VHH binders against L-malyl-CoA/beta-methylmalyl-CoA lyase (citE1). Designs and how they scored, part 38

Target 1, 346 residues: L-malyl-CoA/beta-methylmalyl-CoA lyase (citE1), of Haloarcula marismortui (q5v463)
Amino acid sequence: MTRLCRTFQTAPAAIPNDNSAKFLVSGLTSKGFQAPDWLVPDIEDGTAPSMKDEAVDNIIEHIPDHADDFAGDILPRVEWAYDDANARERGIEQVTRLAEAVGEELDGFVFPKVGRLDDVRDAAGVIADAERDAGLPEGTLEMAIILETAPGRSDLREICQYATDSRLSGLVFGPVDYTAELGGRTLDGERPRWDGLLEALSNETSAADIVAIGGPFDQLFHERAGVTYYNAEGYADQVAYEATIGIDGSWSLHPKQTEQANRIHMPTVEEMERDLHKIESFNEAKREGTGAVVVDGQMVDEATYKNFANTVKTVRAIDETHPAQTEAYYDDDLLARARDVELIFG
Below, E stands for the ipSAE of ESMFold2; O stands for the ipSAE of ESMFold2 at other seeds; V2 stands for 0.75 times the mean of E and O plus 0.25 times the DockQ between their complexes.

## First folded at step 20 (VHH; framework vhh_7nfr_2)

Design z6 (from y1 with E53D; at its last look DockQ between E and O 0.97; V2 from the best seeds 0.84)
Fold by ESMFold2 at other seeds, look of step 20:
Structure z6 (fold): chain B 346 residues (1-346), chain A 125 residues (1-125)
Amino acid sequence: as target 1 above (346 residues)
Amino acid sequence: QVQLQESGGGLVQPGGSLRLSCAASGFTFDRWEMSWVRQAPGEGREWVSYISDSGGSTYYADSVKGRFTIARDNVKNTLYLLMDSLKSDDTAVYYCARGFTVYYRGTYKYGMDVWGQGTQVTVSS
């Protein structure tokens, strides 16, 4: 089962505001459907160059106050670029400081702008060194990378194969930097969707059993006659598309987007009722006879059963992490059935 | 479910005052920013005023600046608009709206996602 990450919410770790940690703390204290599976305190593009040290200070100050109450994972995005030694040096310092100060409260790091496989290995080595120097057990801190360079895309398969025996647990698409590096153009605020990349990302991460996460949706608002409206439909459409092609999670820029993406990535009530009925009917028939039955005109055997079981396993994973979400989304009887049903095959 | 309900509208003479209220429920009020938006007869919507989640920052459209005051009570989950020195041009349906701000690539962007049903304000002799 792929690690749970319906939502990858970046939160600037410092902003130009009297309360520079405002969005970081908002993410750390999120509740209900606004709680992301992954919170990403953002030192990189979410924080101005003059505020990077303050961003690290804010993470160190606020993580201990909130980490025990935050149900999801916390993975800061540090500075990095395969072709910029100064960016890599700053990223090394950021990982080192964070691992030492709050490494027991973090789940890992996100590295942007990675290059070919050797650059990904170098980033993993930075985490390994920081773990050792901080006295953390090997593998405590995981790694996710942002696929947003031509060399990174070129090595996608090799990078995913590397993940099978490493700390690399997720790949995230970065369309802004990817489009710019390829010399692509943005017309009327629309960049290419890069459907071929997204399909390859889904394929290669599935083969490696790691998380695939789509890129940000930054057409946040549209204006009519001086009034600015949130573009809820546009984000929902992107998240739904990502879900249908097997992308595990979606990038969120705000708790509003996190709520939409969390809901869209959940099994629907209809899917749950259908799959529970198939499992329950099979279990009853198994007690009485053969290993295969016909339910609603469909043959249900071990292989088919496992597909239905995956729906239940997904709901159980969400329920274990975020019971407030499952209790709000499913009625009590349906959720109880999902929690209790015996999964004979896996 | 998220709900916004305006009240306090009515008929008032030019130069008069009104206090609008907006009762909010179904969400954590103090984590969201709020605005007032109005719609005059036969016209599109016009943004009137904004208040931050804490109440520490307020902004006003030029047409109402100095005459209107936005405020919020985060204990009672209520948004207010105090309107003074009312003019005939202020005649409109006034909407309470929930919104939020994103800081993205160096820029603050704001927009509204939930709206009340509105309350009528009529300024006439």
Scores: ipSAE 0.814, ipTM 0.926, lowest interface PAE 0.7, mean pLDDT 92
Fold by ESMFold2, look of step 20:
Structure z6 (fold): chain B 346 residues (1-346), chain A 125 residues (1-125)
Amino acid sequence: as target 1 above (346 residues)
Amino acid sequence: QVQLQESGGGLVQPGGSLRLSCAASGFTFDRWEMSWVRQAPGEGREWVSYISDSGGSTYYADSVKGRFTIARDNVKNTLYLLMDSLKSDDTAVYYCARGFTVYYRGTYKYGMDVWGQGTQVTVSS
């Protein structure tokens, strides 16, 4: 089962502000539908070059105060680049410091700008070394990478094959850096969606049973006559498209986007009612000795049943991590049915 | 559900004062930034003032600087606009708006996502 990650929320770990940890702490203390499945304290592009050390210091200072109350996963994005040895050196130091100081509270790391498979293996080795040095059990810290380079895209299949028995648990699309590296262009204020990449990402991560996450939506606001309006519809459209093609989660730049993406990636009440009805009807038929039944004009057998069971498994995963979200989204009766129904072919 | 409800508008003479209030509910008020925006008859919307989530930073449009004061009470979940030395050009519907800031690729970007229904302010002789 693919790991839960409806939302990948980056939060700058230091900003030029009297309260430099402002966005980090906001993420760590998020509530309700604004709580991301993955919080990504961002040392890399979210933090100015002069503030990278402060970003690490902020993570070390604030994670222990909040991690026990944060329901999702916490995976800092460190510096890295396949073609920049200095960036890799800084990333190694960041992973090492964070694993030593707060590794018990972290779930893993995000590596940007990875290259071919060997570069991905090198990044995984950095985590392994840091685990050993910090006295953490092997495999405690997972890895996600950002697919945003030509070499990384070229090795996508090989990277996903490597993921099947390694700490690599997620791939995230980075469209801004990818477009720039390929020499792509924006037209009419919009960058290419890179639909071919997104389809391949969905395919290869599904084959490896790991998480696929779409790229950020940075057309955040419309401006008219000095008044700036949040572009809620634009983000919702991108998230819906990503869900349609089988991308597991969406990148969020703020709790407002996280709330939209969390909701869009949940099974709807209608989907849940439909799929529960089919499961319940099949279970009744199975107990009475009939192995297949027509429900609402559709034949339900063991293979078809598993499709409906995935809806329930998704809701259960969200419910285990964020019961406040499921309790707010579904009526008590519907949620109780989802929690209790027997999944014969699970 | 997120709700913003303005009050305190009315008819006032030039040179007079008004205090607008905006009651907020359905969200954690002290985690969000707030603005006032106004719309004069036959005109588009015009941003008036901004206040940070803590209240520590405030900004004003040039047309109201020195005359208007934005404030918030994070215990009562209420935003205020204290308007002094009112002019006929201040006649407008005044909207309370919730907003947020993103620090992205080295810059701060701000915008508003939730709006109240507005309260009418009329300044006339």
Scores: ipSAE 0.786, ipTM 0.915, lowest interface PAE 0.8, mean pLDDT 92
ESMFold2 (binder alone), look of step 20: mean pLDDT 87; pTM 0.868

## First folded at step 21 (VHH; framework vhh_7nfr_2)

Design aa1 (from w6 with K105H; at its last look DockQ between E and O 0.95; V2 from the best seeds 0.84)
Fold by ESMFold2, look of step 21:
Structure aa1 (fold): chain B 346 residues (1-346), chain A 125 residues (1-125)
Amino acid sequence: as target 1 above (346 residues)
Amino acid sequence: QVQLQESGGGLVQPGGSLRLSCAASGFTFDRWEMSWVRQAPGEGREWVSYISESGGSTYYADSVKGRFTIARDNVKNTLYLLMDSLKSDDTAVYYCARGFTVYYHGTYRYGMDVWGQGTQVTVSS
């Protein structure tokens, strides 16, 4: 079953504004392609230190009004850092308060700046304790972490292996803190893309059957003579690159980016037409009892068929969660075929 | 299909008035910030005015303060620019632009992502 995580949209849970919950509520009420698969109410870097308590209050106040209508997952990012006990103490309080007040409405938590495996286990323990104290079934609240420290990168494989039988369901790359901790330089104003890390992340999360999410794209705007232009092409290029190397989802800072990433991470109409045709042809050949199946000059075995089936399963998962998106993206006939075709393998 | 279509431009004498309209379609209008931007002949674009999603916040370039008024009608999905006391320096193509704000690294950052084709305003003495 494909976990939906095309988009990881952080939304500051409090900002210096008359409506401090503005971006949180905007995320919770997003529709269509602006609706992220994972909404991340952000208590951590998205919220100023003086506003952390207000951020928690805003989440508690607004989540119940909107969560039943929000189709994706809601995972607040709490404070945490493997090397800062005060940050961990504040994070523990935030998880505890949120699980008690709105844990039935949340899907989990995101922990930034994790260290080695033992630190990840400690974070998971915080969620487990909060679940128990809130009276929630064990395992109700998932965990995602942000891989953005040298110790975390060093333990990447161990952390992913731990995820196989735990609440840890996703790893997110944090390039800003990662670059700073390694002493990386931003020559010419551009941070390294860290292709080696991204490839390792894709590999190790795939081996553990959990999701990988790329880091934020913060070159948001270009300015010319006081006029600022959104850098749509730059974001699209990063998302496409991430998809190319098997990263499952992309970080978004706004519904505009969420819309772009959601679309880029969907199977294309051409991929769907191709793969449905191969599945349908294979199914017909199997019903006729042939001993070997060749479709369009390609030998189709169980492994090859599963690749075609994965395309359909992905679309079905999106369709179950966000039918407005699939109905807008695919022609009615194509979508009906995807919904109805029998998946003999996979 | 996200679309912005300006109208209401034309030829006016100095001191005259004009109202520009921008019809928006293909998106939820009241969830997006809006701006007017102008481009005089042979020059780069110049930001003119901004209005928030609800219309509660407006800002103006110094060159137009006190003379221009930005407004929006979220029921009719229309952005307006009311232009009074027009000067020859106001001659330009006026663009309606959709934008948005991100709160990132402790600051608000605004930029525009969708543009209309523009409407010509000519102030001729």
Scores: ipSAE 0.799, ipTM 0.922, lowest interface PAE 0.8, mean pLDDT 91
Fold by ESMFold2 at other seeds, look of step 21:
Structure aa1 (fold): chain B 346 residues (1-346), chain A 125 residues (1-125)
Amino acid sequence: as target 1 above (346 residues)
Amino acid sequence: QVQLQESGGGLVQPGGSLRLSCAASGFTFDRWEMSWVRQAPGEGREWVSYISESGGSTYYADSVKGRFTIARDNVKNTLYLLMDSLKSDDTAVYYCARGFTVYYHGTYRYGMDVWGQGTQVTVSS
């Protein structure tokens, strides 16, 4: 829980429109629950092949105007592919240009289509070289990768172990490219959910204390007789499932999805009250010299306490970055308790 | 909290004109696209018109082109539908709807997420 990412919102950095930076600027200026924890200006799949240079130009032009007012993190997704040297060359140029021009305003980069561990190390090296060339302090720019290749999945454990001592801070699932690489198919418009991958992702990222993020939900709309309706329930169901199995954040394609995912990934009022009560009760019992105590019919010891403490740490992280969200979501008394309670065990 | 409230419906003679209004509250109006959708008696809903966030792009169903004009006032947070040359076929409940567009895998996709209560327009002799 050292890095907050309830939402990973990709925003095309250039689109075929008179205002090609429309979605980038919309993301940078998002307010309230529509503001993502991670904004991902997307040079890769979000931007047409003919517009990649314009996408980089748009990021350079618009980031300085908005970054100081954007509360979350900004991590562009650059081009990369373990099996395509031309894509890697373009990605290296993109990282280099962006670090030089706006590296002080960025928090890192997202690399798609990574291969085995050595490919991940190579991507990290690109960031390190770009930091040096731009005169940025070592470690300024973090890395996230998209797990969407068979070799990447095969090395998942090794990649997460590497992350414990590196700039790699998050892994994101990419179901479209993963399905294609395994030779899978879309039947009835539905891709496989890949539950086994999601479980492994949650497990290995948790072991490394880094962020796991689910894949995009692209069944955005239902059409009935020429009228199109947003599929709010479908997205909410996927986000809730991801939260249930320990995925830290969800991919968002628009501020509407970001708002839903931000809310679903917050501890509920009921969870907060429950866990605060258990922490407060344990703290009282600990002052009386016991390492375990029964609270409301359940035993709480040091290990169990840490689970309740994680709830409070999550709310504190959100509150530090987005106080308007926590103040809107929790009543004043509950939030004050979350801010103030002593966490005897971390 | 997010609300759309239509007004301006009523009874109108064929060939007449009417202006519908939709007051928006609880969200940043100029960041969202807007549409009008109507539902005639005994029929399903049908899309009527669309306007972009700034008002720079507008689109109309073939059945209303040249007769209806969609507009927005981003200072007053209000959407309008100016209806001219009304005919009996225009009789319907008219809904204001908030929507948005995503660009994903090379394609623009649009849909509506918030709806007003509707206002009745009746065109009759």
Scores: ipSAE 0.808, ipTM 0.925, lowest interface PAE 0.7, mean pLDDT 91
ESMFold2 (binder alone), look of step 21: mean pLDDT 88; pTM 0.874

Design aa2 (from w6 with K105M; at its last fold request DockQ between E and O 0.98; V2 from the best seeds 0.00; counts 0 for: grease 24.3 > 24.2, SAP .669 > .668)
Fold by ESMFold2 at other seeds, look of step 21:
Structure aa2 (fold): chain B 346 residues (1-346), chain A 125 residues (1-125)
Amino acid sequence: as target 1 above (346 residues)
Amino acid sequence: QVQLQESGGGLVQPGGSLRLSCAASGFTFDRWEMSWVRQAPGEGREWVSYISESGGSTYYADSVKGRFTIARDNVKNTLYLLMDSLKSDDTAVYYCARGFTVYYMGTYRYGMDVWGQGTQVTVSS
């Protein structure tokens, strides 16, 4: 079963405001479809350089008040860069402080700007050291990385293979830094989407059974004559594209985007009905003693059955974490069937 | 579902006063920022006023400063626009809008995602 992450919501852990923790607390207290699967308190690019210590302080102050009621996972993004020793030193301190103060309430960390496999191993070592020093059980804290450097892209396969027996559970695409490092251009106001990278990311993470997460959508608003309009359609189009090529989750900058992405990444009612029908029909035929099963003109064996079972397992994972979402999205009868059906294989 | 419904518009003489209301439903009202936006006949929309989630911060377009007051009642889930010293230039359809702010790449960015159907305000003698 893959780790659930339809949404990767970054929230600045400190902003220049009297309530510097405003967006962090908003993320921690989001409900319903606005609640992300992964909340990412952002010390890195989401927080101004002069406020990074305050960002860590805010996480330590506010996480304990909300973590027990927050259904998703909480993974702060710390500072890091494969080619910047000072950024790595600050990241090490941030991981160490956070693991000691609130490590029991956190689920892991996100490392930006990773390099080749050895740099990823070094980042994992930072978590392991902090875990041990904080007295946390081994494996308590997971790791996600942002794929946004040329060396990282060059080692994508090796990094994903490493993930199969390590704390690395997800890879996130960072298009802004990736484009800049390659010397890419914004010719008409449009950054490249990097479709080839997204396909490779989907492929290699799927082979390693870890999550792939797309990059942020920053064309948030359209302005005309001093009136600004949220670009809901643009974000929905990017999330839908990511879903169609097998990217597991989408980057969100606000609970509004999280709501859109959570809904788009759920199995549709049509997919659920189709796959439940296949499973139920197979199970019934198996009880009647037939050795091979044809459902709607297709032979169903153990391998094809597992594909249908994955849909049900995904809905069950969402249901366990966010029952309010599944209860709102699926009618009662369909959801009851998903909860109750026997998964003979897989 | 998220819904905004304006009311309180009408015909008023120059110098008069009017109070607009916007009833909100289908979302947690006090977690969202709100604005009023107006559209005069044959013109594009013009932002009028903004209020933060708690009501602690308000902003106004220069054309209405000192004459209009935005307020919200988070118990009744209602947004208000109190308009005084009305002028013929204030004649417009007034829309209630829900919005939010993102802090991204070092800047605050605000925009509106849900709109009401509008209420007509006509200032004429």
Scores: ipSAE 0.823, ipTM 0.930, lowest interface PAE 0.7, mean pLDDT 92
Fold by ESMFold2, fold request of step 22:
Structure aa2 (fold): chain B 346 residues (1-346), chain A 125 residues (1-125)
Amino acid sequence: as target 1 above (346 residues)
Amino acid sequence: QVQLQESGGGLVQPGGSLRLSCAASGFTFDRWEMSWVRQAPGEGREWVSYISESGGSTYYADSVKGRFTIARDNVKNTLYLLMDSLKSDDTAVYYCARGFTVYYMGTYRYGMDVWGQGTQVTVSS
C-alpha cells in the first residue's frame, strides 16, 4: 500500500490580489471531497516572480491558523532547477525559512525541475539540513519531486531506487516543462500526453512503493460566444486514464478538480463489493479447512488475493484520513466490512 | 447535489424593474463566484454579470451596465440581479451560474461549472 495521495493540489501562495493568500487559505480550509490528500502551497510556478517572498510570508502566516484542522498533508513547492544555481539558492532559503518557522506543521517539500539522481540527493540534503537546524526529529519532512527534465527521466529507475532508503516519497509528472525541455511542439494547441513516461512512472514508483502523480490538466475552460465553461469531462477523462494505468494520484489546480479526482481515485462500490466478497470467501474456506480455494469460478491464490487486499487497503487509508468521505461514499454495512475484514495476505 | 434555482422573472413594461433571485444549495456558497447569463429567443447564451465570493468585485456586460446590479447574500445563500430601466432587448431566460477562478500560467482564468434552470423575463408593452 503506498502513501495516500489521490490528489496533489497546488495553490498559489501569493497572487496579485488585495488578498494575496486567497487560494492558499481556500486550500487549507477545503472540506469534504474538496479537501486534497496533499495540499501544495506553491511558491514556484504558481507564484509570480516578484511575489516569491510574499508567498513564503503567506505560508508562515496562515499555516498555523489552519494546519491542525487540515486532514491531509501540506508540502510547499519551492524553487529549484537542476540547471539554475540561482533557483536552487532561492529554494534553499525557502526550505530553511519554512522549516524554521512552520516545520512542525508541514509534512515535506516538493522540488520542481530536478535533474539526475545527484541533484535529487542534493535536494534531500537541503531538507535534512533545514530539519536539523530547526530542531525537528529526523524524518519529519518528506520530499516529492517533479519529473519534468530529460536528465530526470533518464535517471527515473535510479531515483526510485534511492527512494527506498530516503525521504523521497513521491514523483510527480510535469508535462509543460518536460515538453519544453525535449523541444516538443504543441501543434494545434495539443501537448503530447507522454503515455510512455506515465507507464514508466507507474512501473518504477510501484517497484519502489512510493506514489506516482500525474501532471496538471490545463485545458480548463471552453469559451463559446463570450461565455466560459469549465471542462469537467476533459479533466475526468485524464484522471480516469491515470487511475487505469496505476498512477496513484492526479494534479489539481482547484478544489473543483480535487473533488473530481478524489472520487475517481476511490474504489467504486462495485469494486469494493467484488473484492470484499473474494476476500471473505477465501478467509471462510481457510477457516473451514477446505482443500480448494475457488471463488466465482477462479482459483484464488496469494498473488490474486493481494490484488483484492489492495482495494481494501486503499479504502482504509482514505478512511483514516477522511472518514467523512468514506462514510458519504459507501453504505454503512459495506464500509464496516472493509474496516473489519481480516487481510491474511498483504 | 449542487443546485441553483432562479425566481423572480415575469412580464414587465419597458422602463420597469425586476429583482431576480437564485437560491443555492448543496455547496458552500461563499467559496464560489457567481454570474448571471441570459439567453434571448433564438440566440446563444450571453454573459450578463459577475460577482466575487465576498461580493467585493462586480462586473457587467456593456449592454446592462448602469441598469443592472448584481448582489449576493452569503447568509441566505442567495444571488440577486436587480434590473432597472428594462428594455425589450432584455427579454431572455436568465440563468444563475456558479463559477470559479484559477490563477495559472501567470493569468486569471474564470469559468462556470453549474447552471440553474433559468427564469423568464419578458419586457413588453
Scores: ipSAE 0.812, ipTM 0.927, lowest interface PAE 0.8, mean pLDDT 92
ESMFold2, look of step 21: ipSAE 0.812; ipTM 0.927
ESMFold2 (binder alone), look of step 21: mean pLDDT 88; pTM 0.880
ESMFold2, fold request of step 22: ipSAE 0.802, 0.803; ipTM 0.921, 0.921
ESMFold2 (binder alone), fold request of step 22: mean pLDDT 88, 88, 88; pTM 0.880, 0.876, 0.879
ESMFold2 at other seeds, fold request of step 22: ipSAE 0.803, 0.806, 0.811; ipTM 0.920, 0.924, 0.926

Design aa3 (from w6 with R31H K105R; at its last look DockQ between E and O 0.95; V2 from the best seeds 0.81)
Fold by ESMFold2, look of step 21:
Structure aa3 (fold): chain B 346 residues (1-346), chain A 125 residues (1-125)
Amino acid sequence: as target 1 above (346 residues)
Amino acid sequence: QVQLQESGGGLVQPGGSLRLSCAASGFTFDHWEMSWVRQAPGEGREWVSYISESGGSTYYADSVKGRFTIARDNVKNTLYLLMDSLKSDDTAVYYCARGFTVYYRGTYRYGMDVWGQGTQVTVSS
């Protein structure tokens, strides 16, 4: 099963404001369903070019004050680009500084605009060097990459195969840069959804047991007569689609989106009740007999059982990281069953 | 659950003053921006005023600037609108709204996601 990441929330690490760390601190202090599984302090596209140094300074200043209370993972997005040596040099400096100053509080780094496998290996090497120089145990810091270049898409399978025995734990789709690199057009103002890429991403990351994360949703608000309304339905629709094709998590630009995505990526009470019943019935039937097991008129084999078990394993993963969320979402009895049931094939 | 409850509306003479309150519950009040929006009879909604999370930044629609003051009390989780020099054009249902700002691709974008039930303000003689 993959590492938990229902939500990948980017938070600009510096903004043009007297409180330049406003969004970073808001993410670090988030509570309840507004707390992302992955908080991504964003030095890259979320921070203006003139503010990159301030972004790094803000992360170093604020992470120690909040990391002990933040339940999820913290993975800054650094600068990088397979075809830009200057961006790579700045990214190397950013990883090095952050690992030295706050590496014990971080869980890893996100690298944008990666190219082919060799470029991904180079990025992983930057983390390995930074760990060593900071005196951190090997493997302390994980890596996620943003799949948003033609070479990266071309090597998707190879990159995912590399992940099976490396620090690479997640792939994130970046549709804006991907569309631009392919020379794609947004005729009629709509960006392509790239469903074929998303399906391939789901497939190849599943084969490697790593996380797949969809791209951002930027139709944030509707405006009518000078009043702006949050587009809750549009984001929910994208998250639901991502869930139906096996994408593990969704990109969030704000705690409001994080709350929606966290909830949509949770098994519903109805799904839990159904799947727990199937597991419990299977376990009882297996104890009493041999051969094929039939539950509610359906034959249940090992593969079918694993689907039911996956629901429970997902809830257990959320519960370990965010017990306040599972305790608020599920009845005490239902949650206790999910925590305790024996997963023979799971 | 997130709730916003307005109070303090009523009938007032032109030139008079009124203080609206909005009690907030179910969320971390000082993590969210707040606005007042009004809707006159037979018209669409009109944004009135905005206040940042700390209260350090405020903005007003031109139609109310200098006459209305937005304020918040983050200890009591309450938003206020102090209305002076009221005019008949201020007659409306006034809504408290929770909002937020996203900094994305170089720009600030703001919008509102939660609304109160509204309180009627009528300016008439």
Scores: ipSAE 0.771, ipTM 0.909, lowest interface PAE 0.8, mean pLDDT 91
Fold by ESMFold2 at other seeds, look of step 21:
Structure aa3 (fold): chain B 346 residues (1-346), chain A 125 residues (1-125)
Amino acid sequence: as target 1 above (346 residues)
Amino acid sequence: QVQLQESGGGLVQPGGSLRLSCAASGFTFDHWEMSWVRQAPGEGREWVSYISESGGSTYYADSVKGRFTIARDNVKNTLYLLMDSLKSDDTAVYYCARGFTVYYRGTYRYGMDVWGQGTQVTVSS
């Protein structure tokens, strides 16, 4: 069943500011379409090296005050690197402290710069140890990883197969570190898009029924005559492409990007009307004793039905987590049909 | 629907004062930074002033520093620009703009994403 993550919003857990938790709290208090499905308090690259301890302190201080009102999932990104023992040691400490102090409020952790499958298993073991030491039930805290190393890419299939019966629930692409690891070049100011990786990521995560998430879009603004403008179309184009190839969610650096990605990853009103009509027509035909029917010139059988059912399942998942979004986006009658229709082939 | 509606513009003599208002709706106002930007006829836009989410930090273009004051009321969801000692060079359409800052790779980066339709300020042209 599809796991909801249209948006993976990183929020620096500490910044050089009088209120160092500014962006963390902004993420925790986001509303409407600005609320991400996954909020990622970022201890790793989003927080300066000298502020990592403050980042952990901020998460511990602020999560309990806000988590009850936050509808999505909260998964801090900790330090980690397959080739850096010191980074792994700091990550272990961060997971341990966070699970002990606020593990009941967290949904899991994000591990960057993972290596081959054994390194992913090691990261999962860190979470398992922290759960036990904090008195949390086994499996309470899930794991997502950032696929951004050559060894990680080499083991992509094996890592996704491991995910089918483990706490690993999502893979996120990190294009900056991946390009650097492979010795890639940034010609004409443009980083490679890595379409082949993205297609493989979509394929292998779909086979494992886990979430695939695209990488960040950091061409945030255009400057003209001393005035800076947000690059809305550039981000929208990347999110649309990711959705087209079956990537489940998009990386967001700010609630503005979250709002765009949340909307783009929504089934459109047109798509929903179409798919509901086909489901309803098929359900009627199925009750009359046939397994296949032609609707509007298209044969609908069990396999085709499941494609239409995925649209409804996606909307139901969004509706359960963010009813304000679905109620604002869809007409009342259409939403009621989506909520009520029987999914006989789910 | 995210909206910014400016008001308070008009005709004023040199040395005079005006207060511009910008009513915001459709978003959580105190989560966003705000700016005023102006555009004289036949010219490009010129940034005028900035205010942080809480109102604790303000910045001004050199051309208006000491004469203009930006303020916000987070209870009323309203942005203000108090303009004193107005000069003919201040004649422009004044836009209210919503913006935000991203802290990314050790750098603060700011830009504007939502704009009002503007209000005309004319100083004895």
Scores: ipSAE 0.762, ipTM 0.903, lowest interface PAE 0.8, mean pLDDT 91
ESMFold2 (binder alone), look of step 21: mean pLDDT 88; pTM 0.881

